# VH-VL binders against Large ribosomal subunit protein eL28 (rpl28), part 9

Target 1, 132 residues: Large ribosomal subunit protein eL28 (rpl28), of Dictyostelium discoideum (Social amoeba) (q9gs21)
Amino acid sequence: MSQDLVWSIIKKNNAFLKSSHGLTLSAEPGNLRNKNSLKYSGLARRTTIDVAAVNGKVVVSSKIVKKAAFPAQSKKTTTFSTVNTRKTARFVKTLATQYAPELRAAALGRLHRVQSALRSAKKAAARKAKKN

## First folded at step 1 (VH-VL)

Design Z1_d4 (framework fv_zigakibart)
Fold by ESMFold2-Fast, scan of step 1:
Structure Z1_d4 (fold): chain C 132 residues (1-132), chain A 121 residues (1-121), chain B 107 residues (1-107)
Amino acid sequence: as target 1 above (132 residues)
Amino acid sequence: QVQLVQSGAEVKKPGASVKVSCKASGYTFTSYYMHWVRQAPGQGLEWMGYINPSGGSTKYNEKFKGKATMTSDTSASTAYMELSSLRSDDTAVYYCARHEYDLGSYYFDYWGQGTTVTVSS
Amino acid sequence: DIVMTQSPSTLSASVGDRVTITCKASQSISSWVAWYQQKPGKAPKLLISDASSLESGVPSRFSGSGSGTEFTLTISSLQPDDFATYFCQQYNSYPYTFGQGTKLEIK
């Protein structure tokens, strides 16, 4: 089952942000819902961590923001082999702990699933090739 | 080779200020936070704070707010820690130590040799 | 602040002994613990990070374990170079705090 698996916190939080019909600019008194949506908008989170399987390797990507800023060039990408499972887990865990502690458990769970799928696929392929 | 080289020992009078330097080499200075940790004679280690040389942001242990000031000079790859209004209980060895910010953990993989600061009348 | 308490404060041992040093946190710190070795007149040296990850270049006789509030550093077969003071450090939350140290001395 080695599909390329991508997990992204920003995608999960902001999957549907487009209007289906049209954008209505409302400054009319009495449209209190529009005012309240600004206060409780899901746009406050800008730190992301992505864990993906690419060409049999684990790729960890992060976007880390400094206070109010969100520069595009803050994105970092690191590639790990399945042989380095402990090192990869440490990297993901420490990134999340410093910059977004609330994401740590989810990121580690995703990493475990990606690593497990890659190892299983590799073992299955190797066993079948060796037998015939 | 990663090295952190600190300035030499200092003897100061109570009420004076002292500025300790830590010159980094063998790595990209702006890719690591620089922490300051002190150790009084016969005592344990006490974390003072850190500076991020990329942008100069700082975090201090509450105990040292208003007393310690951390700065850095990226062109010289040097971090500084100034301690003001010195008292006898500031007598200690002061260490700089680096932490790799991309790992997100605040453990210290390389330390300076230490600077002894003695405060006496 | 999180208080880190080490036991024992002083430990006497002989070359070849198995030595264990304990570090207790006043509240849960997950696995966010490092261990350092300090020899007289020298700066501390990192041995273990993330409770159990051995730093490159550190002899395999050193190992760390634990999670939550209780952590241990073990030296499986003590060597002459190992007589030093050992410190644990938590980095779960500000301010980062160290244990008081365990002095390992020759019996």
Scores: ipSAE 0.000, ipTM 0.518, lowest interface PAE 14.0, mean pLDDT 76

Design Z1_l4 (framework fv_zigakibart)
Fold by ESMFold2-Fast, scan of step 1:
Parts: sequence; structure tokens; C-alpha cells
Structure Z1_l4 (fold): chain C 132 residues (1-132), chain A 126 residues (1-126), chain B 107 residues (1-107)
Amino acid sequence: as target 1 above (132 residues)
Amino acid sequence: QVQLVQSGAEVKKPGASVKVSCKASGYTFTSYYMHWVRQAPGQGLEWMGYINPSGGSTKYNEKFKGKATMTSDTSASTAYMELSSLRSDDTAVYYCARDTEEYSYGWSPYYYMDVWGQGTTVTVSS
Amino acid sequence: DIVMTQSPSTLSASVGDRVTITCKASQSISSWVAWYQQKPGKAPKLLISDASSLESGVPSRFSGSGSGTEFTLTISSLQPDDFATYFCQQYNSYPYTFGQGTKLEIK
């Protein structure tokens, strides 16, 4: 799924990212955030870890640059339901511990925020579904 | 070091089309959305849309749907904006501008522009 | 569409003055506003994002504040290099829209 498509779906369905404590999880516009992501991308291992919501699910993405001797980069995504919070947290923890320990706290914090936003959205959608 | 370099000024007749290029350097082209913004002489800025160079997905301001077409060439690190059926009121400076870093499946692409091209003046003569 | 209205449209000031430019949104946009500076014949330059986050390399005399529908750009002590047109932009809702601009002129 393209990021543009994800944005359109989120905006059209509920806009909850902006209203339901989603300011931290929405566009997150800020030159400081841009600098931080650029800084992490520039680390020796050039590893980035992102956590996002797609179609009501948690998607964990990573870009891992291995061995400098060959330009092998791998970008992986793994999708989790919000119900599997511990499983998702363990996955993020393991991924960060193995490839980018310095990003562990940030990635777990991001995961918590994404999961909270999705739970809020499901709660709102359930209420709407029960009302004419 | 991050730079966006746009193609030169264009003078067109009403009804013609124009294609403006924007060559990126100093960063990973596919990691950032590219916006297009125009500014009529002596007036304010008008957002036209953006393209995600990773995959080529686009979002247009409704006002420019069917009028503007945004594309990108990853191998050349170049974004393009083609404007068709030109009218006198399309006379403007057209800017490309880089959005913030895109995250794969990112929930929150940033929608403000940190690096701008120098602008391409398009004059539609009557 | 969200309409962004800037005031004043033109501001005359002297070097050393404290100047304030206001931007009002027709509906709530949280803190999702950016400010740009544009000099004649040049592209806009990002100054502030998220209403108050100062862009790298932008002098500390620039500051932004506000949330919801009312936003302010302040220059605490105007320098000769600051005479330019300033634009606010909302990125809360499609289409993204700009204010009409405030031209800062030498008194």
C-alpha cells in the first residue's frame, strides 16, 4: 500500500489521528523530527525502524543496511493486529535489539502511540456502528 | 548540499501544454514526497499536489485534476509537472518543493516543504 | 477548503522593532501550520513548522505560537535581512492552503 493511499483511507474514514490523541501519531510535522530521522538514517548501520497504522492494523517497517562491503539493503514490513500488543512489542524489541539498540526506546514508544490511536479508532467505529 | 534544480522559463500559447522538471540532488530522492506549488505574479502561493517518488502515487488539489499531471523518474532523480490546456491565468512561477522524510507505510507523512526549487516561470501569452 | 487569512497585509517597520504577523484559519487546524519567508524573485524559505518549531539555520529572533485557529509569527528584533513577504500554510486538511501573505517593508 502506498503512503498516499494509506493517508486517504485514514482521513476519509475517521480523521481520528488528529482528534483522538493522534496529533503525536499523525503527520508529526516538525523540522526537528526530520533531523532525527536523517540522523538515524546516517548512523553507521543506517538502520531505521518505523511503526505505522494501516487498515486498522499495526505495521512495523525496517530498513537495515548490512555489511558496508556490499550495498545490500533490505526493507521489511510485518503486520500485526492491535489485539496482539505483546507479540508486536516483542517483535519490535527483538528487531531493535539485534539491529539498532539505540532506536529501541523510540520504536517502542512509537508502537505504544500507534496502538493507542488504533484502539481509540476501533472504539469510535464500534460506537458509530451501533447507532442509526 | 540538498538541492532542487528546475528547468528554465517557458513561454506558451493558450491551449498548449508545458512540462516542468525538478532534478533532486544531495538526498535519497525516493524517501521524500515532492510537492508542486504555483505563484501568480504579485500573488500568494497555491498548492497543486504532491507525488510520492517511491511508487509514483499522487495527490492533487481538486482544482488541478485533469489539468496537472505529476510524474517522477527515479533513475534520473527528477520530478515532473505537466500542465495542459494553458490559459492566461496559468501564468505563474511554478515551484517544486520537498516534503519531509517518508516512512514506509508511514502513518504521518509530513506536509510542509523544507527545500524548494528556484522556480520556473511559465508565461502564457495571449 | 480551509481559508488562511493573514493580518496585516502590509507592515512597515524599522530595524530593531518587534513585529508580529497573525494568521487565522477558517476552522481548527490544531498546530499544523508552517511559516515561510519569501524575498523578491526567490523561492519561499521554511522558517517554522508545527506552529512553533524553528527550522535549522533560522535565527532565534523568529518564533511562532498558536493552536486551533489563530497563529502568530514574531520577529523579536527586526534585522535588515528580514524585510520580505511572509506566508502561513495549513497542512491539516486537503487541499493545503496558504495565507495571502504579509509584506514587511522598511518604514
Scores: ipSAE 0.000, ipTM 0.512, lowest interface PAE 14.1, mean pLDDT 76

Design Z1_s5 (framework fv_zigakibart)
Fold by ESMFold2-Fast, scan of step 1:
Structure Z1_s5 (fold): chain C 132 residues (1-132), chain A 121 residues (1-121), chain B 107 residues (1-107)
Amino acid sequence: as target 1 above (132 residues)
Amino acid sequence: QVQLVQSGAEVKKPGASVKVSCKASGYTFTSYYMHWVRQAPGQGLEWMGYINPSGGSTKYNEKFKGKATMTSDTSASTAYMELSSLRSDDTAVYYCATEYEITYGDYFDYWGQGTTVTVSS
Amino acid sequence: DIVMTQSPSTLSASVGDRVTITCKASQSISSWVAWYQQKPGKAPKLLISDASSLESGVPSRFSGSGSGTEFTLTISSLQPDDFATYFCQQYNSYPYTFGQGTKLEIK
């Protein structure tokens, strides 16, 4: 299956939130070699980091995308429970530092929002359990 | 199809410098980082750093800052690693390595054959 | 730096044996681990990436597992061609680091 189709299915099945709360952050470094000669140019590379709430858990995804030459796009996905807050934050920081440092603050901010939404969903679920 | 061919063995005296080359073929040289890895006799592997041949940016293992210099020549599809102020503990096999497939991690699916550098007086 | 520790340092085994090599990271590295095989006088060869993804052309008797801080490489039925030194590598954080190696030799 394609990456977008798999992600769409996951978002659709998020039972605790009306929307998936997914966020895609990207960086596009431009590469030119040999004194800006038109005969020598590098490939623009794109790195993305996704942080989303899926079925009561935090899902962190990353991918590298190339625009030309080789047909390839791969995505790595890691799932965390809400009790692993420090571990999840460190993972996101490490990912951003390694692949897209300019996205680090935004990715951590999104992680905070996703974790807050999951805490709210847990509180709402507990409330429903106490119905008459 | 992918091939990394390194320069031949070198024997140097303490205090000298050595420059190892790694010629790439079978893929787009500027599309993948070129890494350097060292292996001392009978010992394990040690990552030295990488160069991005597109633009020439580098990242060094802190241990090798000021000792190793990585450069590349895109017209020749060749990466270089120079060691300065050689000491006996620089004696090792030096490998260049890269990733050919578009992947997520910096693991090495293609390696040069290695260049033996011996420092002796 | 992340320290990668392999066990055992040396492993003696017979053809047909099931062999397991362990690699432990000094801190969590998710699944960002690769395994290499090295024969005397030759460059390392990639066997497994992302902890469990088998490289194309590598025999199915090789498998990898683990996440976080503990990883294993398993050879389900050892063949003569498998006697070599095996290394794990983390690529979660710079500098990239390798385990000290496990030498697999004939019993």
Scores: ipSAE 0.000, ipTM 0.518, lowest interface PAE 16.1, mean pLDDT 77

Design Z1_s8 (framework fv_zigakibart)
Fold by ESMFold2-Fast, scan of step 1:
Structure Z1_s8 (fold): chain C 132 residues (1-132), chain A 123 residues (1-123), chain B 107 residues (1-107)
Amino acid sequence: as target 1 above (132 residues)
Amino acid sequence: QVQLVQSGAEVKKPGASVKVSCKASGYTFTSYYMHWVRQAPGQGLEWMGYINPSGGSTKYNEKFKGKATMTSDTSASTAYMELSSLRSDDTAVYYCAKDYETYVSGEYYFDYWGQGTTVTVSS
Amino acid sequence: DIVMTQSPSTLSASVGDRVTITCKASQSISSWVAWYQQKPGKAPKLLISDASSLESGVPSRFSGSGSGTEFTLTISSLQPDDFATYFCQQYNSYPYTFGQGTKLEIK
């Protein structure tokens, strides 16, 4: 997707990157299977929120790490169709508001990019199938 | 349907030991911690510790270290809690309680409880 | 250890009343609070987790709120089945600790 958008999100959270517990953002711009993650780490807990495109669907994942000494993490995933954009946005908004309020805008922005990429991919695939 | 069924009431003399059982059904026994919580007559709840039935690792509340021993039998889907050197102030209802989360990843709450086992310590 | 203090210790109310029970932690515990209901001679039953998440099968008249050090359990329209003792629990850190309980009784 746009490198400028990725840079803007990183720039807005630059202060967190100075901390050893800082915010980490990752994405593969231009890839139809775009992946991104937001990682929030506190002294007592760490939470990650991932928004990715997998097999034409939006997958939202969350991890809560409460014991730093135990490497295993509880991971919850929820899969959404691109048609259910309002339900997906509400889910991401609620999840971010509860566990990482400062990252809510960034998480919703990533969701929008993922949904837009998936809609474009579906349109392109449909046109190509029709051409054959 | 998740169920935790505990052993029956026990009456013991001071200095004796007691072993309470908690038989689990309706879920994968080894995937969740089993916690033990006691409640003295007319009082609040006190967390004693947990056992991870996958491997048998335990975590005790400092107050119960050397006093309580938690074990499990994965073939029988049963957790056990043994109290040694009983005193009158060990008189309480003892509950087993299932951890909410499937991973060994952090602190959670209890979604299901056993019915409780009353242990009375008297001369 | 984190100390959980409930207020009030005893609450007298009538069917149809809105009742609120408060739980205060001695230090910040984020949203890591659960609420349990206990009836005489019975085991506790989970009502709410993560401060505000209603457990499946629990009536919608129950709700929870709060973060940090102060948490509340609200019953919007008290029913006869709701007279019981209520406990809050923190799971921010070991050892887990509970509030002393709030006994909800008929006025």
Scores: ipSAE 0.000, ipTM 0.516, lowest interface PAE 17.1, mean pLDDT 76

Design Z2_a1 (framework fv_zigakibart)
Fold by ESMFold2-Fast, scan of step 1:
Structure Z2_a1 (fold): chain C 132 residues (1-132), chain A 121 residues (1-121), chain B 107 residues (1-107)
Amino acid sequence: as target 1 above (132 residues)
Amino acid sequence: QVQLVQSGAEVKKPGASVKVSCKASGYTFTDYYMHWVRQAPGQGLEWMGYINPYSGDTKYNEKFKGKATMTSDTSASTAYMELSSLRSDDTAVYYCARDEYDFWSGYFDYWGQGTTVTVSS
Amino acid sequence: DIVMTQSPSTLSASVGDRVTITCKASQDISSYVAWYQQKPGKAPKLLISAASSLQSGVPSRFSGSGSGTEFTLTISSLQPDDFATYFCQQYDSYPLTFGQGTKLEIK
């Protein structure tokens, strides 16, 4: 499977997150923030969920705006290996369901893109390692 | 092998409460969410809520808030669903179901056999 | 809440027929649809997840397709064991919701 083919499939499925092109594993976080701003006219701080690939791992970042204080927010970053795809999906689902249900589909779509890109990169590296 | 075994049928009078159990085996109980699904006689399936056995956190379908209470016992690998203030319209088969919990999860790979709860005077 | 509507509610068919059941979502749910088979007195059995991913042990005559708001379950050559009620379920957002069911009856 080529990188061009993988990109085409991802772009088709996630057209609503179209501000960034390419399959780089260091893709800049922020696509979910951009989408959130479009929907919510955001003068106020917003809850955001972002998923990125960093050094062969999945990194999930969240910024949660708490209702109890003005202004109040909590930012966390959690790192997952590709071996823990179930745990990563659980974490993203739980986080979105609890704090930003409107971002659930976008966050899971982003996670799928990141995991697919990492699998493609790993496969390419393994293939390259076997060539003389 | 994975199995979910539920408690036996219950017949209750209006105003009573009932507690249905779901005993899990063949996997690590705390690694999967447990959901509850209701099916009234001759009707379709209705999602009630889930419990995360690791944390005890629950999420309820708004329709069942204040009516259903979900708990779990990690040492017994058992999930519970209690219905309070029973009415005739609570008559149904109640299922526990496991969330497979990977990227495409949110669907149920294993189900209990169901517990029939009948509310009659 | 996302409403899932199945058609038809009842379908009569003969062994060997190709049968199609449709499920419509009230909003875009991408591919987050599962299909279940339920026989009288039994718990539902998962057939398909992610709209088209056949579960292990499910016969290849079952297939799913669709994305967005319209989804289809197809049985390519109906067998006697297939007469049952079929449900679709969305898992894009909470609360999780099911279609009303399609009862497949022998003709």
Scores: ipSAE 0.005, ipTM 0.525, lowest interface PAE 14.4, mean pLDDT 77

Design Z2_a10 (framework fv_zigakibart)
Fold by ESMFold2-Fast, scan of step 1:
Structure Z2_a10 (fold): chain C 132 residues (1-132), chain A 124 residues (1-124), chain B 107 residues (1-107)
Amino acid sequence: as target 1 above (132 residues)
Amino acid sequence: QVQLVQSGAEVKKPGASVKVSCKASGYTFTDYYMHWVRQAPGQGLEWMGYINPYSGDTKYNEKFKGKATMTSDTSASTAYMELSSLRSDDTAVYYCARGEDSYYFPEYYGMDVWGQGTTVTVSS
Amino acid sequence: DIVMTQSPSTLSASVGDRVTITCKASQDISSYVAWYQQKPGKAPKLLISAASSLQSGVPSRFSGSGSGTEFTLTISSLQPDDFATYFCQQYDSYPLTFGQGTKLEIK
């Protein structure tokens, strides 16, 4: 797959998802950034960690951009149910520790916000069901 | 194992309302959007909208705003679509179908499980 | 709204034939296309998503290709069970829209 094709897919997916009301429950995807990218220039990588709520699930993604050795972008995703809160937190912690330790606190904070929003949405849906 | 079962056929007069149900089984009801699609006799498929059973949020095709109302009952794993002020051109088979709206898995956006359809006939 | 146009509207073919149907989008939709098969009196069945991703349980003779505005569904060696109506559907943006359908019938 070319980088242009990958960019096009990401752009189209974001435009499509912005039209979905359910997705407004989560913090904006891609809102986590590497604040100390210059410290990691010697490793020839830059990492972004994203945590989003998609259709009642927690989706964690990571993107690695390699400047010198591998110019192609690499994106990895993992999906978790809300009942796996502890498992999801451990995964995010491990991912951040390995690739972007400076983002660890921010990524875990975002995960907490996403999970809180999903729990609130589930409670609201249950209340609607009872009124119906 | 995964199945959507819809309510039976309805015959209505112009101006009436109809409410179609769609009962899900074999999966976690709140993990997927529920779409509604209709098909007039001998014609193609028309997307009406979706409901997210987890949040209760809905998205309607503009053509059906104010005419169709989608709701869900999470405890019963059932989605509903009510159509008001029926006209003869609302005669169609109405389908519910599950779909996933994922940032990262576009291959899952297709509607992979469908109800058997509910025939709604509007005639005087 | 994105308009999906299928061609041909009707296709006559024989068992063993290679058949191809085309779907054109009025705007660039990347690879966000699904293909469905529908037999008379039955609900549609998902065959392919993301232009080329074959669904579990769908025979390997079915394949999809394309990106941007032109997409194709190919059946490499037509079987008796394949005579049906086929629909493409875009999911790049709301409202979701379908092609008008291609009826595949016996020659």
Scores: ipSAE 0.000, ipTM 0.527, lowest interface PAE 14.5, mean pLDDT 76

Design Z2_a2 (framework fv_zigakibart)
Fold by ESMFold2-Fast, scan of step 1:
Structure Z2_a2 (fold): chain C 132 residues (1-132), chain A 120 residues (1-120), chain B 107 residues (1-107)
Amino acid sequence: as target 1 above (132 residues)
Amino acid sequence: QVQLVQSGAEVKKPGASVKVSCKASGYTFTDYYMHWVRQAPGQGLEWMGYINPYSGDTKYNEKFKGKATMTSDTSASTAYMELSSLRSDDTAVYYCAREDFWSGYYFDYWGQGTTVTVSS
Amino acid sequence: DIVMTQSPSTLSASVGDRVTITCKASQDISSYVAWYQQKPGKAPKLLISAASSLQSGVPSRFSGSGSGTEFTLTISSLQPDDFATYFCQQYDSYPLTFGQGTKLEIK
């Protein structure tokens, strides 16, 4: 599967979440910072990390290039609930420190924003449920 | 095929030191944390700590701080665990074990174990 | 530290039996538990992670369940190769801790 197709799928899921739950989120495939920053680096990154909200959960996705001379990529997706915020943060820290130390701060910032948005949405949903 | 091959059995006197090695093959050594787990005769498993071979960073179980030292040699794809000031209660099988990177802090591959016997 | 307590400590069973081993955590660990099998003189082998996720290459007769503080490992139809010691491990918090083990013996 191409990255463009994955981007389209992620974008649709994020749009659905925003429409139903009033969240302001944007999903970017393998880019936790501004696209111009990653392009400026000159060379394609071997490892990318993305953090997104999908169906009320935190989804952490990453790609690791196993060997540059004959590229083999492993894409992993791990899903977390908002209840396990410290565990999710540790996972992101470990992942970034191991494969993309330069993305660590950006990945953690993105995670914090995603978790905060999901908590706000859950709280809003709970308030609506109480009124019904 | 992933393999972790440990050094051979050791017999030491109280007060000595021992250094156990764990040679990794079949994967990129720096991509996975390496943990050490001890098992005393007839007893359960005890987590000692880990080393991140990419950075050299370590984390120890408090019980083993100042007692165990973990290091790695990236060029040799080998992790090491050294125990100082050996006592009889350090007699155990010592395992290296690879952390599952993506999903958590459980161990998908283990070395065969190194028996360390401390006797007077 | 999180204490993991297994029961029973020793279990005698026959080939074809359904066997259940329990693991209790001293505090809520969500689903952060793994199960290992260890045969005499050998290193442990990972069977299950995240309480219920069966590892590749592990026979489907093995299953795990539970969340919070109580977890179970079940072998639906015991085979001769299954006589071993089984350990649970929590990975919710450092230090990582294991149960004391359950020895499964031939009846």
Scores: ipSAE 0.006, ipTM 0.531, lowest interface PAE 12.8, mean pLDDT 77

Design Z2_c11 (framework fv_zigakibart)
Fold by ESMFold2-Fast, scan of step 1:
Structure Z2_c11 (fold): chain C 132 residues (1-132), chain A 118 residues (1-118), chain B 107 residues (1-107)
Amino acid sequence: as target 1 above (132 residues)
Amino acid sequence: QVQLVQSGAEVKKPGASVKVSCKASGYTFTDYYMHWVRQAPGQGLEWMGYINPYSGDTKYNEKFKGKATMTSDTSASTAYMELSSLRSDDTAVYYCARDDWGFAMDYWGQGTTVTVSS
Amino acid sequence: DIVMTQSPSTLSASVGDRVTITCKASQDISSYVAWYQQKPGKAPKLLISAASSLQSGVPSRFSGSGSGTEFTLTISSLQPDDFATYFCQQYDSYPLTFGQGTKLEIK
């Protein structure tokens, strides 16, 4: 399943990873650094937003990784059904606003694909159940 | 009910500018990007760009950079698209269209016909 | 730019027919394609996004399929209201681009 998402159009300098449960969006501090303000090299932080399909539900995770000699993490996870698409989209927007506003469109694009795939799978399963 | 209502038809001379408006209702205006798409007579659809009404940030098709300017007024829930230095080949129907949160366009304005003639 | 090529450019069909329209991308766009219906003098209407996701309110006779570079829009049993021009659109890469359109006419 190639998941070359909408983020590839607009976020050329960001790192993007496919997780075991879905998709990860990453912003490397070095890629976002202002040339006049290289003060962050010793305390670089990486923010990720994960959008995944888990057990028929949408799982949105946010994580901040301190990129120093001793990495530390703080992770938050929220689970949504495919029925509440607007609520899920607003939640993703809020996370992006706090962490990396430039990733908002990409994260929303990922969410839409995950939700669409889950709806398609649910409909296919329902049709198969009706025939058997 | 989501609605996008655009300003009326315009007839302009070459070299003039035109500003098309798109008034949104039935949803939170700042929650969705707004695209602009044009269609010349008898031709297909051409994407011009989008604006993020929350931030005011824009993304243009390179072909329209320096030619089109997209803006928005959050208090009025209205998006604008201005074309400068009009030429006869700018004659088209101009549409605003709401992003579906994935870069498909789920609701469209009725279109604004811009005719450039001497 | 990613070029989207539709075939056929014009299609004549009768009510009740099964109709298929193809859209080919000049490079791999995964599933990032939408389909629109446009009637003369009217704005386009979104039918399908993400290659196969049917828009709410669109009749079930419409379906989309495909991935990579080849995509298909199918109307299983053509109705009088379906005679229109159909456009595909990619949203994998800048700039967003549309196919040239397929005009579906009465036979």
Scores: ipSAE 0.006, ipTM 0.542, lowest interface PAE 13.2, mean pLDDT 77

Design Z2_c3 (framework fv_zigakibart)
Fold by ESMFold2-Fast, scan of step 1:
Structure Z2_c3 (fold): chain C 132 residues (1-132), chain A 117 residues (1-117), chain B 107 residues (1-107)
Amino acid sequence: as target 1 above (132 residues)
Amino acid sequence: QVQLVQSGAEVKKPGASVKVSCKASGYTFTDYYMHWVRQAPGQGLEWMGYINPYSGDTKYNEKFKGKATMTSDTSASTAYMELSSLRSDDTAVYYCARDEYSYFDVWGQGTTVTVSS
Amino acid sequence: DIVMTQSPSTLSASVGDRVTITCKASQDISSYVAWYQQKPGKAPKLLISAASSLQSGVPSRFSGSGSGTEFTLTISSLQPDDFATYFCQQYDSYPLTFGQGTKLEIK
């Protein structure tokens, strides 16, 4: 379940993060240079890397989806605290390198935004609690 | 834990057919494509094609179209590769291999097929 | 078809040496390269995927690098068990293709 206070603060403090919140970064091996390239359709498999905020923590998910005729998928989820940024960044780098090297920069950028929003949300929540 | 076990060596005459089996264990058979790769004596590796065990869909290297036929039996968790109209240049070790983004994380032990007159 | 060319075809080295094997693709394949080790009479074993991602259970002395058209496999301190044939494989496009192999021999 979502952490309502954290989610509400994220939405108010960062409209750009809100619009990208929960969005999945996807890599289709062999089809990333040209999204419509038929050259790579025979390699049509998809790895998605999702970096999101859940219950005040950073959640990194990976999903392997076989495209078209094979709908089965395997999803793995790992949860990190916002104070372990180096460990989380290392994990995201490793995951992207293994499955979607072209998404490394985008995944790390997403991670940074999610971590920043969560820190801002924690600070705002602490301020509100202090007032009450 | 994950294992692919292939059928034993075969010696065939030119013009015959041979069917090699590859039995999977330790994972859900229909969750991974199964590829076939051959290696002629003293040569490198050559990709032949793959089968999607879930759908039965196949993709062949152009060189093996009409020569190789790939099938699978989901109930037995077994993939098959049949070669028809065998010639001496079909002499090779044939491997089945499990797909992981079109590279191969688990390989069968190989089946030697010898074609001689 | 993408042609994968390995160099050298044969490499002689001693235990403790740092050895490097090169693989060149005929066109840009990004990082879609895997490396395999094959010992006589055995099936190939996956060492590295995505050009540089070390597989579970593979000793840390193995490393991969490169992108685009030139890739390398490095063994930092050669051990007796490392004398084998090494193959690169591209998985950018079908048909999948392998390098011709590099045989690593005792000097």
Scores: ipSAE 0.000, ipTM 0.529, lowest interface PAE 14.2, mean pLDDT 77

